# VH-VL binders against Basement membrane proteoglycan (unc-52): the designs that were tried, part 3

Target 1, 184 residues: Basement membrane proteoglycan (unc-52), of Caenorhabditis elegans (q06561r450to633)
Amino acid sequence: KDRLMFAGDAEGVTISDIEERTIDRNTPFSFFKTGYLTFDGTTDGVAKYWRLPQRFLGDKVTAYGGKMEFEIEFSGSGHHSSEPMVVLKGNQNILVHRVRNQEHVLRSDSPVRITVETYETNYEQLNGAAATREDLLMVLADLDAFLIRATHVAHQTSTSLGDVSWEIAVDRYTPDGLALEVEQ

## First folded at step 4 (VH-VL)

Design a17 (from q08 with heavy chain N58D; framework fv_potravitug)
Fold by ESMFold2-Fast, scan of step 4:
Structure a17 (fold): chain C 184 residues (1-184), chain A 117 residues (1-117), chain B 108 residues (1-108)
Amino acid sequence: as target 1 above (184 residues)
Amino acid sequence: QVQLQQWGAGLLKPSETLSLTCAVYGGSFSGYYWTWFRQPPGKGLEWIGEIYHSGSTDYNPSLRGRVSISVDTSKKQFSLKLRSVNAADTAVYYCARGSYYKPFDYWGQGTLVTVSS
Amino acid sequence: EIVLTQSPGTLSLSPGERATLSCRASQSVSRSYLAWYQQTPGQAPRLLIYGASSRATGIPDRFSGSGSGTDFTLTISRLEPEDFVVYFCQQYGSSPFTFGPGTKVDIK
């Protein structure tokens, strides 16, 4: 399980555009909200993403079948962003996740916890084609970028990211073929 | 190769409960939305509802008070119960596999359900 | 709920001709989550197109989809004998998922 709790530290998170052409490595984050990493700045109408640190990158095939969770909160108004919520890049491929009914789910000044299970069925390519298992496994085998959307509405005054975790499927198949045992 | 096979009672009297089961053979059960549809004779399709492999459900509001969908992950099966049936519930019922971005790529063979006295 | 309308109700054409089928939504379909299905009488529907323009696995390239917002089109570039069946559009951009009434493609 990899986790980010933001107890007064950005833990290597940076902010960028979706193409990672402009990376703000020295982003001026604030920690006024306990447990959140907050970014204030030029977010009005401009798509920005939280870039997760190196420990979330590299060989992450073991994350298949687990889940990613994170909390987001924002303040602002206007039209909701059409950009993906999660972006995974690896082995020359890009897979994205979008939140359904996001105008209902994402409300100003109301934190929400987003859960995305690490299955190909929860990802699509940028062109809208559904991801295959092979697509997802190739991306996870050499993950180059893990992005979470930081801009949610047209006129945004603040954005926060909290309690990011990426669970691996540790309680599934083992090398000796032991079946999954679930405690009830 | 993924195959969906469905079964259940095809003849019902008004006020009875419809019970249908769909079994999934081949492929992964995890990560998918397992869905029920119906099609009255000569009419269009109606979405009844879905269940995510983990048990989260979403139902068509027109049927929400009468419908429940359940899942048995160990058997790779999911089931539809529709309570208090009447003649308007006469239709061919289909189970299908859906995902977040690709709807309904595999379907069961269909079950004709007739509600009559 | 989003209401879908399909036009024409019946499209009469000959094999080898181009078919253009329309689907209109009562309000904007989120992220173009619009699918097209083919149905032979007595059989389950077959997914042709999803996300307005992506072809499903195993679907011939004569089938293509386009559109966004409220207006969507299914095009069959060169009708084969097996294509003279019913076609439905479906939106899955918001719950409840809804279907159009269908367009029947008939032989002239």
Scores: ipSAE 0.400, ipTM 0.745, lowest interface PAE 3.0, mean pLDDT 86

Design a18 (from q08 with heavy chain N58Y; framework fv_potravitug)
Fold by ESMFold2-Fast, scan of step 4:
Order: C-alpha cells, then structure tokens, then sequence
Structure a18 (fold): chain C 184 residues (1-184), chain A 117 residues (1-117), chain B 108 residues (1-108)
C-alpha cells in the first residue's frame, strides 16, 4: 500500500497542468486543515492537477485489482470542470477516470472520499473509448504519471487533497481461475 | 463468453416481495456494475438499480425505498428484492452487466413477473 | 431526470435501404454518453453503439452512431432482414439512467 497522509509535509506532491508542461515544485501549500495538502488561490481557468511522487510510479502491475482512494475538498462556485479526475500515463498511453454525476458528488466546502478500483472498466482513453485490460496493464507496467484533478469549479478559491492511498490486490484465484479476489 | 442466467418467482399477489437472482458464468465478476431493468408489456425499459461487485448500490429514485440489490461475490450472483408490489410492477425483469464507461453489454434471458390477485 | 424521445415511432422501409433513427434528450447528455440497443420481440436488448459513436464488440459496420448534446442519430446503411426490429436509445451520462420509447423498423 502506498500512502500520503500530509502531516505538515507535501511528501513530494507537486501541481501541474494535465500535459505536465508546467510543473510547480515550490508551490506554497498550507496545512491549516490537519491531514490535507491545500492550495489557496484562484485558478487561471486552466485545469490543475496534483502530481503524485515517484514512489507511486514505475512498475505497478501489482496494483491491478486493488483500489485508489483519496479525499478532496474545495471552496468555490460556478460550472463544474469537465476534465478527468484521475489521469494515468504510461507506455505512451493515457487512461482517465471521470466522476459521474459530479454536480451532486462534488460540492463546495464538503469533503468527499473518492474510491477508484484499478480495473479497466473504471478507465477510458482520452477519446472516450473504453479501456481494455491490455491497455491498463500496459500503462501500469511503466507508470510515468499519476495525476488527481485539483480544480473542480470555474470560480475556485481553494482546493485540498487528503489521505491518498493505492492498495494492491492479493493474488487469490476464484474457482474458475479467471478472476482475483480484492484485498480486504 | 459471458452468460447471465436469472431465476425467481414469476407470479405474485399485491403487497408481496419480488425476489430474483442472476448468476454470472464466464468472464470477470470484479470491476463491473451488476444491474436490474424491467420492461412492462408493450412499453420501454426502466433502470431499477445496480450494485458494484464490492457491494455499493445505486437505485432509481422512482422506486423510493422499495428496492434492495445484494451481491454474493463467491457465487458470482446478485439478487433483486422489490417490496410491496402492485399491478404496476408487472413486467419482464432483466439482469445485465454494466461498466462505468461502457453500458450494458450482456443481459439475462428475462423473467416475466405478473402481479395479480 | 433526462427524458429521451425517439422519432419516428415507426419507420417503414425495404431491405437494402438506409435507415436513420433520431434520439433527442430534454437536456444535454454529459460527454455524449448515449447508447443504442436493438431488441427482437421477446428477447433481451443487444448493445449496438455506446459513447454516441463507438460500435460494441461484434456489431456489423452497417451500424453507425453520431451526435452530441441533445441530438443523436443511429444510421443503418443497408438494412438486412434481421434489422427489422425495435431500437432504443439510452443515456448514461447522469442518474437515473433513462431510455427512449423506441423506434420500430418495419418492412414496407
């Protein structure tokens, strides 16, 4: 299990755009809310992403069948972002996860815990085609980037990320030998 | 190939509870939403609700507290319970496999449920 | 909830002809998460198209989908005998998921 708890330290998390062309490694984060990494400031209308540190990257095939969990909170108003919530990049491929019905799930000043299981059924390609198992395993075999969306509404004044964890599945075949039980 | 087989009682009296089960053969059970639909004779389809393989449930608000879906991952089965049935619940009921980005690609054979005295 | 309407209710054509089926939503469908299904009487629906334009596995090239926002179209380029059945659109961009009332493709 890899985890980020933000007990007064950013633990290597940085902020960038989705393309990772502009990476801010020296962003002044606040820790006013215990257990959260917070960026206080208005956005310029460009989607921003929390970049997970190197220990979440590389060969992560063992994460298949596990789950990623994180908590987000924001303050702001206006139209909800259409950008993906989670972005995985690896082996020249990009797979994304979008929060369905997000106007009901993501509300200003209301923290929410998001869980995304590491199955191809929870990811799509940028062009909207559903991910295949081969697509996901290829990305996980050499993970280059793990991004979580930091901008959620058009007129945002603050955004926070808390308790990030990525659990691996324990290999245990079902009687048919085709599926693995998820770690409990 | 993936195959869904469903079974349960087809004739009910008003106020009884409908109970249907769907079994999944072949393919992966994990990562999918296991879903129930119904179709009254001569009418369109209505989504009842779904259960993620891990147990999280999502229900159509129109069925307002009457519906419960459960899952047995070891048996690769999921079940629908619909309480306090009346004549308007008469329909063919279908189970189906869904995923977050690709909707319902495999369906059970259907079960005709008739509610009458 | 998003209400879907389909037109025409019945489309009467001959084998080999092109069929164009319309689906309109009461409000914008998020990210074009709109699917088309085929249903033979007495049988479960069969997924044809998802994401407005992506063909499902095993679906012949004669089926294609297009559209975005509130207006979507299913096209069958050259009708085969087995295509004279009912077609439903479905949105899955927001809960609750909803279906159109169907379009029956009938033999002229």
Amino acid sequence: as target 1 above (184 residues)
Amino acid sequence: QVQLQQWGAGLLKPSETLSLTCAVYGGSFSGYYWTWFRQPPGKGLEWIGEIYHSGSTYYNPSLRGRVSISVDTSKKQFSLKLRSVNAADTAVYYCARGSYYKPFDYWGQGTLVTVSS
Amino acid sequence: EIVLTQSPGTLSLSPGERATLSCRASQSVSRSYLAWYQQTPGQAPRLLIYGASSRATGIPDRFSGSGSGTDFTLTISRLEPEDFVVYFCQQYGSSPFTFGPGTKVDIK
Scores: ipSAE 0.264, ipTM 0.714, lowest interface PAE 4.0, mean pLDDT 86

Design a19 (from q08 with heavy chain S56Y; framework fv_potravitug)
Fold by ESMFold2-Fast, scan of step 4:
Structure a19 (fold): chain C 184 residues (1-184), chain A 117 residues (1-117), chain B 108 residues (1-108)
Amino acid sequence: as target 1 above (184 residues)
Amino acid sequence: QVQLQQWGAGLLKPSETLSLTCAVYGGSFSGYYWTWFRQPPGKGLEWIGEIYHSGYTNYNPSLRGRVSISVDTSKKQFSLKLRSVNAADTAVYYCARGSYYKPFDYWGQGTLVTVSS
Amino acid sequence: EIVLTQSPGTLSLSPGERATLSCRASQSVSRSYLAWYQQTPGQAPRLLIYGASSRATGIPDRFSGSGSGTDFTLTISRLEPEDFVVYFCQQYGSSPFTFGPGTKVDIK
């Protein structure tokens, strides 16, 4: 439902660190490939995040059970970042998603589409404790930040974000996730 | 609150296909990785593979492409098929629930599978 | 694949004593994604600890875990009769997921 296609501008996306500090330039200077927001520059050794615009924030409890998808691409070499890939902040809480086996999943000059279903089982707290459903629903009820990691390797020369979407669940399920059927 | 119940053929001949099913009672089915393990008599546990509720699978490469896991979301069931069995596949097989950040918190009762001629 | 070794293979103690079980990995376990399980003979494993140090739901506070990198420890502060069973460590930081061979906690 909510989408970013980058068809000629940044659509309100900014770059920050995980604490949402602003960089010297509030709006990133970027080169637009078709469908991508690209940032070419030094990383300064600090993890950087694409910060999604207001339309992805606020009351997002209807996103529970749906999925977020985004495409990332980078060029570079060196050790992979240990920072989370997705950061959700809301109601004074932070939940994160990290990519497993990311050296296999994230390769230089190879676009990859990341899908994260909006279930507590796909999130943890910064201290590593698994998220509960209550934790996730509390964050979604008043979402203050939605961050996607922009720095992936130690010697990165470019990073790109494309086709971001956050969709609600479309299938009808029981509370335990089983679809309902009527038979004759 | 969550219970896993498994069933399937316990006695097989070499070259046959092992087929086991696990049913999930209580709790949420969505958002979890539904996983199979085995434990040969007197030995340690071996991870066979997993299936996310959406159908995405990961398999242990050591099983030489003989393994397939499927899911039936409407029945809250998932199944293991292991082709071309031999005596080395004799083990107690377990189904289990895993998630991205918490490994395996609920397990089935186990099924002893014996492969003999 | 990451190979896990557990020591000792058998730990002989009396009820009320402290048990310390070691798990070592052949290479660094990503994000300390290491779990400990308890297994009674003939039964499925029971999750005790995940993420090296987080107790699973319903697990008594006498069980604790610690460690990072390649060295991990499970501690049982005061052994109860039901604790004299086998314990396995498992890494889930990289595929394929692997288990240690187990440590048997036995009565002295």
Scores: ipSAE 0.357, ipTM 0.739, lowest interface PAE 3.4, mean pLDDT 85

Design a20 (from q08 with heavy chain S56W; framework fv_potravitug)
Fold by ESMFold2-Fast, scan of step 4:
Structure a20 (fold): chain C 184 residues (1-184), chain A 117 residues (1-117), chain B 108 residues (1-108)
Amino acid sequence: as target 1 above (184 residues)
Amino acid sequence: QVQLQQWGAGLLKPSETLSLTCAVYGGSFSGYYWTWFRQPPGKGLEWIGEIYHSGWTNYNPSLRGRVSISVDTSKKQFSLKLRSVNAADTAVYYCARGSYYKPFDYWGQGTLVTVSS
Amino acid sequence: EIVLTQSPGTLSLSPGERATLSCRASQSVSRSYLAWYQQTPGQAPRLLIYGASSRATGIPDRFSGSGSGTDFTLTISRLEPEDFVVYFCQQYGSSPFTFGPGTKVDIK
């Protein structure tokens, strides 16, 4: 299980655009809200992403069948972002997750915990084609980037990320109940 | 390859409960929304509801008070119960596989349900 | 609830011709989550197109989809004998998921 608690430390999280070209390594985060990493700032209409640290990257095939959970909160108004909520990059491929019925799930000043099970059915290519199991396993085998969207509405004044966790799943049980790795 | 097979009672009297089961052969059961549809004779398709392998359900509001869908992940089966049937419930019922981004790519063979006194 | 309208109700064409089928929604379909299905009488529907323009596995390239918002189109570039059946559009951008009434493609 990988986890980020944000107990007064950014834990290696940075902010970038989806293409990771403009990474702000000296972002002025605040920790005034316990358990959250907060960025207090207006957006200029450019999508921004929380960029997870190295411990969430590399060989993550064992995460297949598990779940990713994180809490987000924002303050703001206006049109909801059309950008993906989760972006996984690996082995020269990009898979994304978008929140269904986002306008009903994400509301200003209302924290929400988002759960995404690590199955190909919850991911698509950037062009909208559904991901295959092979697509997801290839990305997970050498994960280069794990991004969570930080900009949610057109006129945003604050955004927060809290309690990020990524859990492995049990593919099969041995006779004594021990988990087996997901088979490729 | 994925194949869906369905079964259940096809002849019902008004006020009875419709019960249909769909079994999934091949492929993964986890990560999909297992869904029921119906099609009255000569009419279009109506979505009834869906169930995720975790047991989370979502129903068509028009049927919400009468419909229940359950899942048995160990058997790779899911079932539809529709209470208090009447003649308007006469239709061919289909089970299907859906996912978050791709709608219904595999379907059961269909079951004709006739409600008559 | 989003209501889908399909036009024409019946499209009469000859093999080898191009078919263009329209689907209109009463309100904008979120993220272009619109699918097209083919149905032979007595059989279950077959998924052709999802996400307005993505072809489903095993579907011939003569089938293509386009559109966004409230207006969507299914195009069959060169009709083959097996294509003279009923086609339905379906939105899955919001619950409840809804279907159009169908367009029947008939031989002239």
Scores: ipSAE 0.077, ipTM 0.668, lowest interface PAE 6.0, mean pLDDT 85

Design a21 (from q08 with heavy chain S56E; framework fv_potravitug)
Fold by ESMFold2-Fast, scan of step 4:
Formats: C-alpha cells, structure tokens, sequence
Structure a21 (fold): chain C 184 residues (1-184), chain A 117 residues (1-117), chain B 108 residues (1-108)
C-alpha cells in the first residue's frame, strides 16, 4: 500500500498544471489540519494539480483491481472545474478520471473521500475515448505521473489533500484468463 | 465475446411481482454497472436502474418505490424485481452493460412482459 | 430530468444519401455524455456513438457524431440498406438517464 499522511511534511508532493509544463516548487503549504496538505489553490483560471512523489510512480501493475483513495476539501464558490480529478501518465499515454455530478459530490467546506477502483472502466483518454484494459496496464507498467486536481471552483480560497492511499487487490482476480500475480 | 442472456416470467397478473434475471457470459463482471431498461410497445426506452458489482444501486425515481436490483458476482448474474405490476408495466425488458464513461455496449435479447387480467 | 427531443421524427431518404439527425437537450449535457443507438424492430438497441463523437467498437466510419451543450448531431455519410431503422439519442451525464423519442430513417 502506498500512502501519504501529510503530518507536517509535503512528502515530495508538488503542484503543476495538467501538462506538467510548469512544476511549482515555491507554493507555500500549510499543515494546520493534521493529515492535510493545504494551499490557496486559486490561479489565473489555470487548473492546478497535486503531483504525487516518485514512490507512487514506476511499475504499478500490481495495483490493478485495487483502489486509490484520497480526501479533498476546499472553500470557495462559483463554477465547478471541468478538468479531470485524477490523471495517470505512462508509456506515452494519458488516462483520466472525472467525477460525475461533481456539484453534489464536491461542496465548499465539506470534506469528501474519493475512491477510484483501478479498473479501465474508471478511466478515459483525454479525447473522451474509454480506456481499455491494455491501455490501463500499459500506463501502470511505467507510471510517469500521478496527478490529483487541486482547483475545484472558480472563486476558490483554499484547497486541501489528505490521506492518499493506493492499495492492491485483496485477492487474486483472473477475469477471462488474465492472471494478476500479487506480492507475497 | 460478451453475451447477456435474460429470462423470467412473460405473463403476469396485476399486483404480482415481476422477476427477471440476466446472466453475463464472457468478459469481466467487475467494474461495470449492470442495468435494466424497458420499452413499452411502440414507445421509447426507459432506464429502470443499475447495480455496480459492489452491490450499490441507483434507480429511476419514477420506479424507486417498486423496484429492486440485486447482483450475484459468483454467478455473474443480476436480477430485477418490480412489485405491484399493472398494465402500464407491459413492455420489452432489457438488461445491459454500462460503465462509467461508455454507456450501454452489450444488451440482452429482451423479454416481453405482458400484464393482463 | 433532462428531456431529449429528436428531429425530424421521420427522415425519408434513398440509399447513398447523407442523413443528419438532431438531438436537443432541455439542459446542458455534462461532459457531452451523449450516446446514439440504432434499433432494428424486435431487437435490442446497438450502441453507435458515445461521448457525443466517439465511435463504438465495430461501428462503420460512415457514422459520426458531433455537438456539445444542448445540441447534438448524428451523421450517416452514405446510407446503406441496413441503416433504414430507428435511431435514439441518450444522455448519461446526469441521473436519471434519459432517451429521445427516436428518429425513423425511412426509405423514399
């Protein structure tokens, strides 16, 4: 299980835009709430992402069939972001997860825990084409970036990320002859 | 490769409970929303509800008080129960596979359900 | 609930012609999560297009979708005999999922 607790340390998390063209190493983080990494989050209309550290990257094929979970909280008002919530990049491919009915799920000053099962059915390409199992396994085999959206509403005053975890599947699952080996 | 086969009672009396089952052959069962639709003769499609492989359900508000959907992951089957049927429930009922980003790409063959006295 | 309307109700054309089918939503469809289905009488619907413009597996390239917000279009570039059936649009951007009433493509 890979996990981020944010107990007074950013644990290697940085901020970037979705394309990682600008990686912000100067954004001040606050740690006033135990277990949460917090910053302003508001930008000049550009979506910002929490960029997870190297230990969440590399060969992550064993995460297939498990789940990723994280807590988010924000303060603010205005139009909700249309950007994806989770971005996975690997083997020159990008897969994203978007929250449906996010105006109901993501409310100001209301913390929410988001769970995304690591199945291709929860991901799409940036162009909107649904991901295949091969797409997801290829991305997971050499994960280059793991991004979680940090900007949620147009007039945001703060944003927080808490307790990020990525778990492997509980049991060996072999759909249609596909065998996934889990670590001992 | 993926095939949905459905079965259940085709002729019902008013006040009875409709019970239909859909079995999934081939493909993966996990990660999908297993969904029921109906189509009254000569009319359009109506979404009844869905169940995720975890057992979480979503129902059309118009039917919420009468409908329940259940899943048996070991058998790769899911079932529809619609209680207190009346003539307005006469329709062809379909099961289908949906996912978070791709709507219904595989459908059962359909079951004509007739409710008559 | 989002209400979908389709126009025309019946489209009369000949094989080889282009068909353009419209679907309008009463509210903006989130993320352009709109699908098009083909239905032959007595059979289950077949998914053609999802996400407004993504072609489903096995669907010929003569079928294309476009649009966003409240206005969506299905185009069949050159009608084949098997294309003279009913077409439905469906939104899945918000629950409950809803379908249009259908457009029948009829042979002239």
Amino acid sequence: as target 1 above (184 residues)
Amino acid sequence: QVQLQQWGAGLLKPSETLSLTCAVYGGSFSGYYWTWFRQPPGKGLEWIGEIYHSGETNYNPSLRGRVSISVDTSKKQFSLKLRSVNAADTAVYYCARGSYYKPFDYWGQGTLVTVSS
Amino acid sequence: EIVLTQSPGTLSLSPGERATLSCRASQSVSRSYLAWYQQTPGQAPRLLIYGASSRATGIPDRFSGSGSGTDFTLTISRLEPEDFVVYFCQQYGSSPFTFGPGTKVDIK
Scores: ipSAE 0.378, ipTM 0.743, lowest interface PAE 3.1, mean pLDDT 86

Design a22 (from q08 with heavy chain S56R K102S; framework fv_potravitug)
Fold by ESMFold2-Fast, scan of step 4:
Structure a22 (fold): chain C 184 residues (1-184), chain A 117 residues (1-117), chain B 108 residues (1-108)
Amino acid sequence: as target 1 above (184 residues)
Amino acid sequence: QVQLQQWGAGLLKPSETLSLTCAVYGGSFSGYYWTWFRQPPGKGLEWIGEIYHSGRTNYNPSLRGRVSISVDTSKKQFSLKLRSVNAADTAVYYCARGSYYSPFDYWGQGTLVTVSS
Amino acid sequence: EIVLTQSPGTLSLSPGERATLSCRASQSVSRSYLAWYQQTPGQAPRLLIYGASSRATGIPDRFSGSGSGTDFTLTISRLEPEDFVVYFCQQYGSSPFTFGPGTKVDIK
């Protein structure tokens, strides 16, 4: 239902830890790659997340059955992070999405587009309990945070986020079984 | 109430291509990984690969480039093709439904595939 | 990648007794993404436990799972006649997903 294009502007994106206790509003973003928001990938060993702006928050129940997509690229080496890739917080609950087969999907210097359909089967609670449809709808009804992981490997030198979109569900499919996209 | 029904030719000669189809009845097709497994006689299960309903696939590297899985969302069906078969591919083949947090909760009835000259 | 071993290969017990089945991984299983399946001869596997300790829908409460890291256990508190079949563990914490060789529960 909304997009971030990063054509020379951070568009309200900030960096934080998963708990949002430390929000970095002074991150020196670079825009050397057209369409990407980039920052220095070095950390203090704590996982960092891109925080999406207010327009991705609030009542997002209409996003159920649609999909979120974003591009990530990083440079680095070492073991892959066990942290979730997407974190949704709302109505006192936290639901997370983890990338299956991360070492195959996420490779240094190889941009990848991640697609996560907005269904409960793609989310679990932080403690590993299965998400129900009711859990997801309650989170979406009053979304307080939408986080995307920014640190991917142990020895990271850069991290980038590009072309973020969150689409609503559509009623029509192409002959190939693909949903038709609707934008506002 | 979810039921998986599979079919395909069970007798093959070496070098031929195995083709199996699995149809899903009841429940939601969206949001799940549709998966193929095999079990040689008297042995354990081997994961072959999976397809998300959007068409994204993931395969077991041990099958090299011989495997492909496709999906037809309008029919709620998905299919396995395994090329250049040999006697080691003789097994009962199963389709199954999976999700990230709950792996494989519904299975097809199985198809015995025999590869012989 | 990850090799699973199951012990014992065969358990000989009587109805009403407790069965304890072990599954060990060659490497730590990420997030305890370990499942247990039951297989009756000639039939497809049936999911019993996922996430090491969560019971699947419709599974009787006599089945329970525990463990983390590399060491996992399936417990059947009071064996019923239909429980004398083969059990497999499976990890789905990393690709490729792999299964153990199975433990057969036999009647004494």
Scores: ipSAE 0.013, ipTM 0.587, lowest interface PAE 8.1, mean pLDDT 84

Design a23 (from q08 with heavy chain G31S; framework fv_potravitug)
Fold by ESMFold2-Fast, scan of step 4:
Structure a23 (fold): chain C 184 residues (1-184), chain A 117 residues (1-117), chain B 108 residues (1-108)
Amino acid sequence: as target 1 above (184 residues)
Amino acid sequence: QVQLQQWGAGLLKPSETLSLTCAVYGGSFSSYYWTWFRQPPGKGLEWIGEIYHSGSTNYNPSLRGRVSISVDTSKKQFSLKLRSVNAADTAVYYCARGSYYKPFDYWGQGTLVTVSS
Amino acid sequence: EIVLTQSPGTLSLSPGERATLSCRASQSVSRSYLAWYQQTPGQAPRLLIYGASSRATGIPDRFSGSGSGTDFTLTISRLEPEDFVVYFCQQYGSSPFTFGPGTKVDIK
């Protein structure tokens, strides 16, 4: 059976840059809507990321072949960010998901549901090199960080994140027919 | 293939401002934290702070009121300024490259800074 | 901030012997993000081990790291003459990043 993990409150959520060097533990959060985390969007020109809490981390190999979904909304104007939308870190490796031509997907004051299937074809290394299945499984086996981008445009006044869910796949076989042995 | 070279004034009087610059040769300048450390004679290392290529900084709280780090991305350089120096600031100062998973893999040669009247 | 303690302060051994250096943290180090550095007098530190157990590029296989939580160890399997220098541990699991006071490996 599929299981969904939801983010319904701000407990354990923090905000940081992509490298997690400047972890902001003091930024106030408010609920704009039920289940939504809000951030005023003020930055020093550095992309900021929502850091998901410990319950989304650890051994997550069972998420391979499932999907991550979340809703984002922002208010603002200016040039769209080219930074990754999703960042997964584990076993001292970083894999990222980028939204190409973001200005066609994300618009001010218009909520959008982002869906990322947990397959290597949706992730790449920071330098742009393609992720392999082995890379993704290694990261998922000991997930240290799950980041979702909070800054989307140059002159942002607010942003929100809601309805975060991560599902386990029912299908235990890879596309090439190889069985995936999963323990948890 | 990556080399850090640093320079700046080595002898200061109390109350002056320390200014050091580090230049990065080879490799990528983006997506790294460019970091300053110091080591007083005969003592351990102290992390001073870091800067991302975008200009975002993170400082050691013990020095936050006196320290400023800046970056010049076009020249691939970053600089440390430490205000109101005193004898306790006497140390060898190092610049280094940091990242999230691999801490500090390339270092500058070091600059001995002596604060004396 | 996390305080790191290194023991012993000085380790006196002969070339060819095994060295075992300890680093203890006042709080659990997140993600086992603990590094070991070697420092020759007058030179910048050289990264040996990161992530508690991963050897840095160009570092000989006689160097190995282990541990998790609050207790970490650097092992040098067979000391070479150039290994008789100072070693520092550093945590980078949380800011501010902190270093131990060092262990000096001396010739007996």
Scores: ipSAE 0.000, ipTM 0.498, lowest interface PAE 12.8, mean pLDDT 82

Design a24 (from q08 with heavy chain G31D; framework fv_potravitug)
Fold by ESMFold2-Fast, scan of step 4:
Structure a24 (fold): chain C 184 residues (1-184), chain A 117 residues (1-117), chain B 108 residues (1-108)
Amino acid sequence: as target 1 above (184 residues)
Amino acid sequence: QVQLQQWGAGLLKPSETLSLTCAVYGGSFSDYYWTWFRQPPGKGLEWIGEIYHSGSTNYNPSLRGRVSISVDTSKKQFSLKLRSVNAADTAVYYCARGSYYKPFDYWGQGTLVTVSS
Amino acid sequence: EIVLTQSPGTLSLSPGERATLSCRASQSVSRSYLAWYQQTPGQAPRLLIYGASSRATGIPDRFSGSGSGTDFTLTISRLEPEDFVVYFCQQYGSSPFTFGPGTKVDIK
């Protein structure tokens, strides 16, 4: 239901660090690469993240059991970032998704589509502890931030984000599996 | 569809604090940079600073020590305070909507601020 | 900060003529993040062009922008009566964002 196509503008996407302490408007975007939002140039040495707009935030419990997909492409060399690929913040909780063996998945000048199923087995706490179903549902119930990593290698010259989508499930269930209200 | 309306005191004496407010009607308030500009008589525009709905601010270094921008997300309003004004601060002040990709596409009507002894 | 210079300061032309306005930057504008605005006296600026060459929504095709690096141009292919106003260039490639002093397009 929720989707970003980047056909002609940034659609409200901004760049920040993981803490969202510095929302950086001084870092220029390149435009009109069809289907992609592109950020070129060297960062401040701090991991940078694409921040998704307000329409991807709020009550997203219906996303549980669905999936999020997005395309990324970068140019550069050097060590791959150890930072999480996806960061979800909500109800004073932070859950992250990390790409395993990302140096084999993410290659310079090669677009790749990332799919993350919205289940607790794909998320962990910042310290690496496993997320519970209750943790994920709590974050999704009042989502404050949806971040996708923009910096992938130590000597990066560009990064692009494309075709972001988030699948919504029809039915909503309690953590013990009991059916609740059916949603569209 | 999007409208910005601004208000505040227009006549000040040197050393006073300028206070202006801008209200946003229509459209989304989140995911934009809400921005203040000024234009002295017969001169070009000067960017003052901007604020995101989170409260994060960026200021023009030339004004950083005197300027403060605040936001009220529930009211869809943002405000400018400029302290210790002098005659050089006489200008028409504008609020505007900015985004990372497109610069300033919607503007308030402007407020003439005159600083005189 | 990047200083923008506009030339000429005043451009005197007749309706139907082509107008060419120049904007020069003191250093290279990153990613061609250069915008053009139109300003009628007593009113707020109106965005015409962004990214050096992209027309903003609702802007007639007689307005076009070009350039990169330090040299940018706004062209109005065929001046209409409402076009005899002031035009400003603005860079947003680096903070602080800066504007040129303006070019006034005046009737001969």
Scores: ipSAE 0.000, ipTM 0.453, lowest interface PAE 16.6, mean pLDDT 82

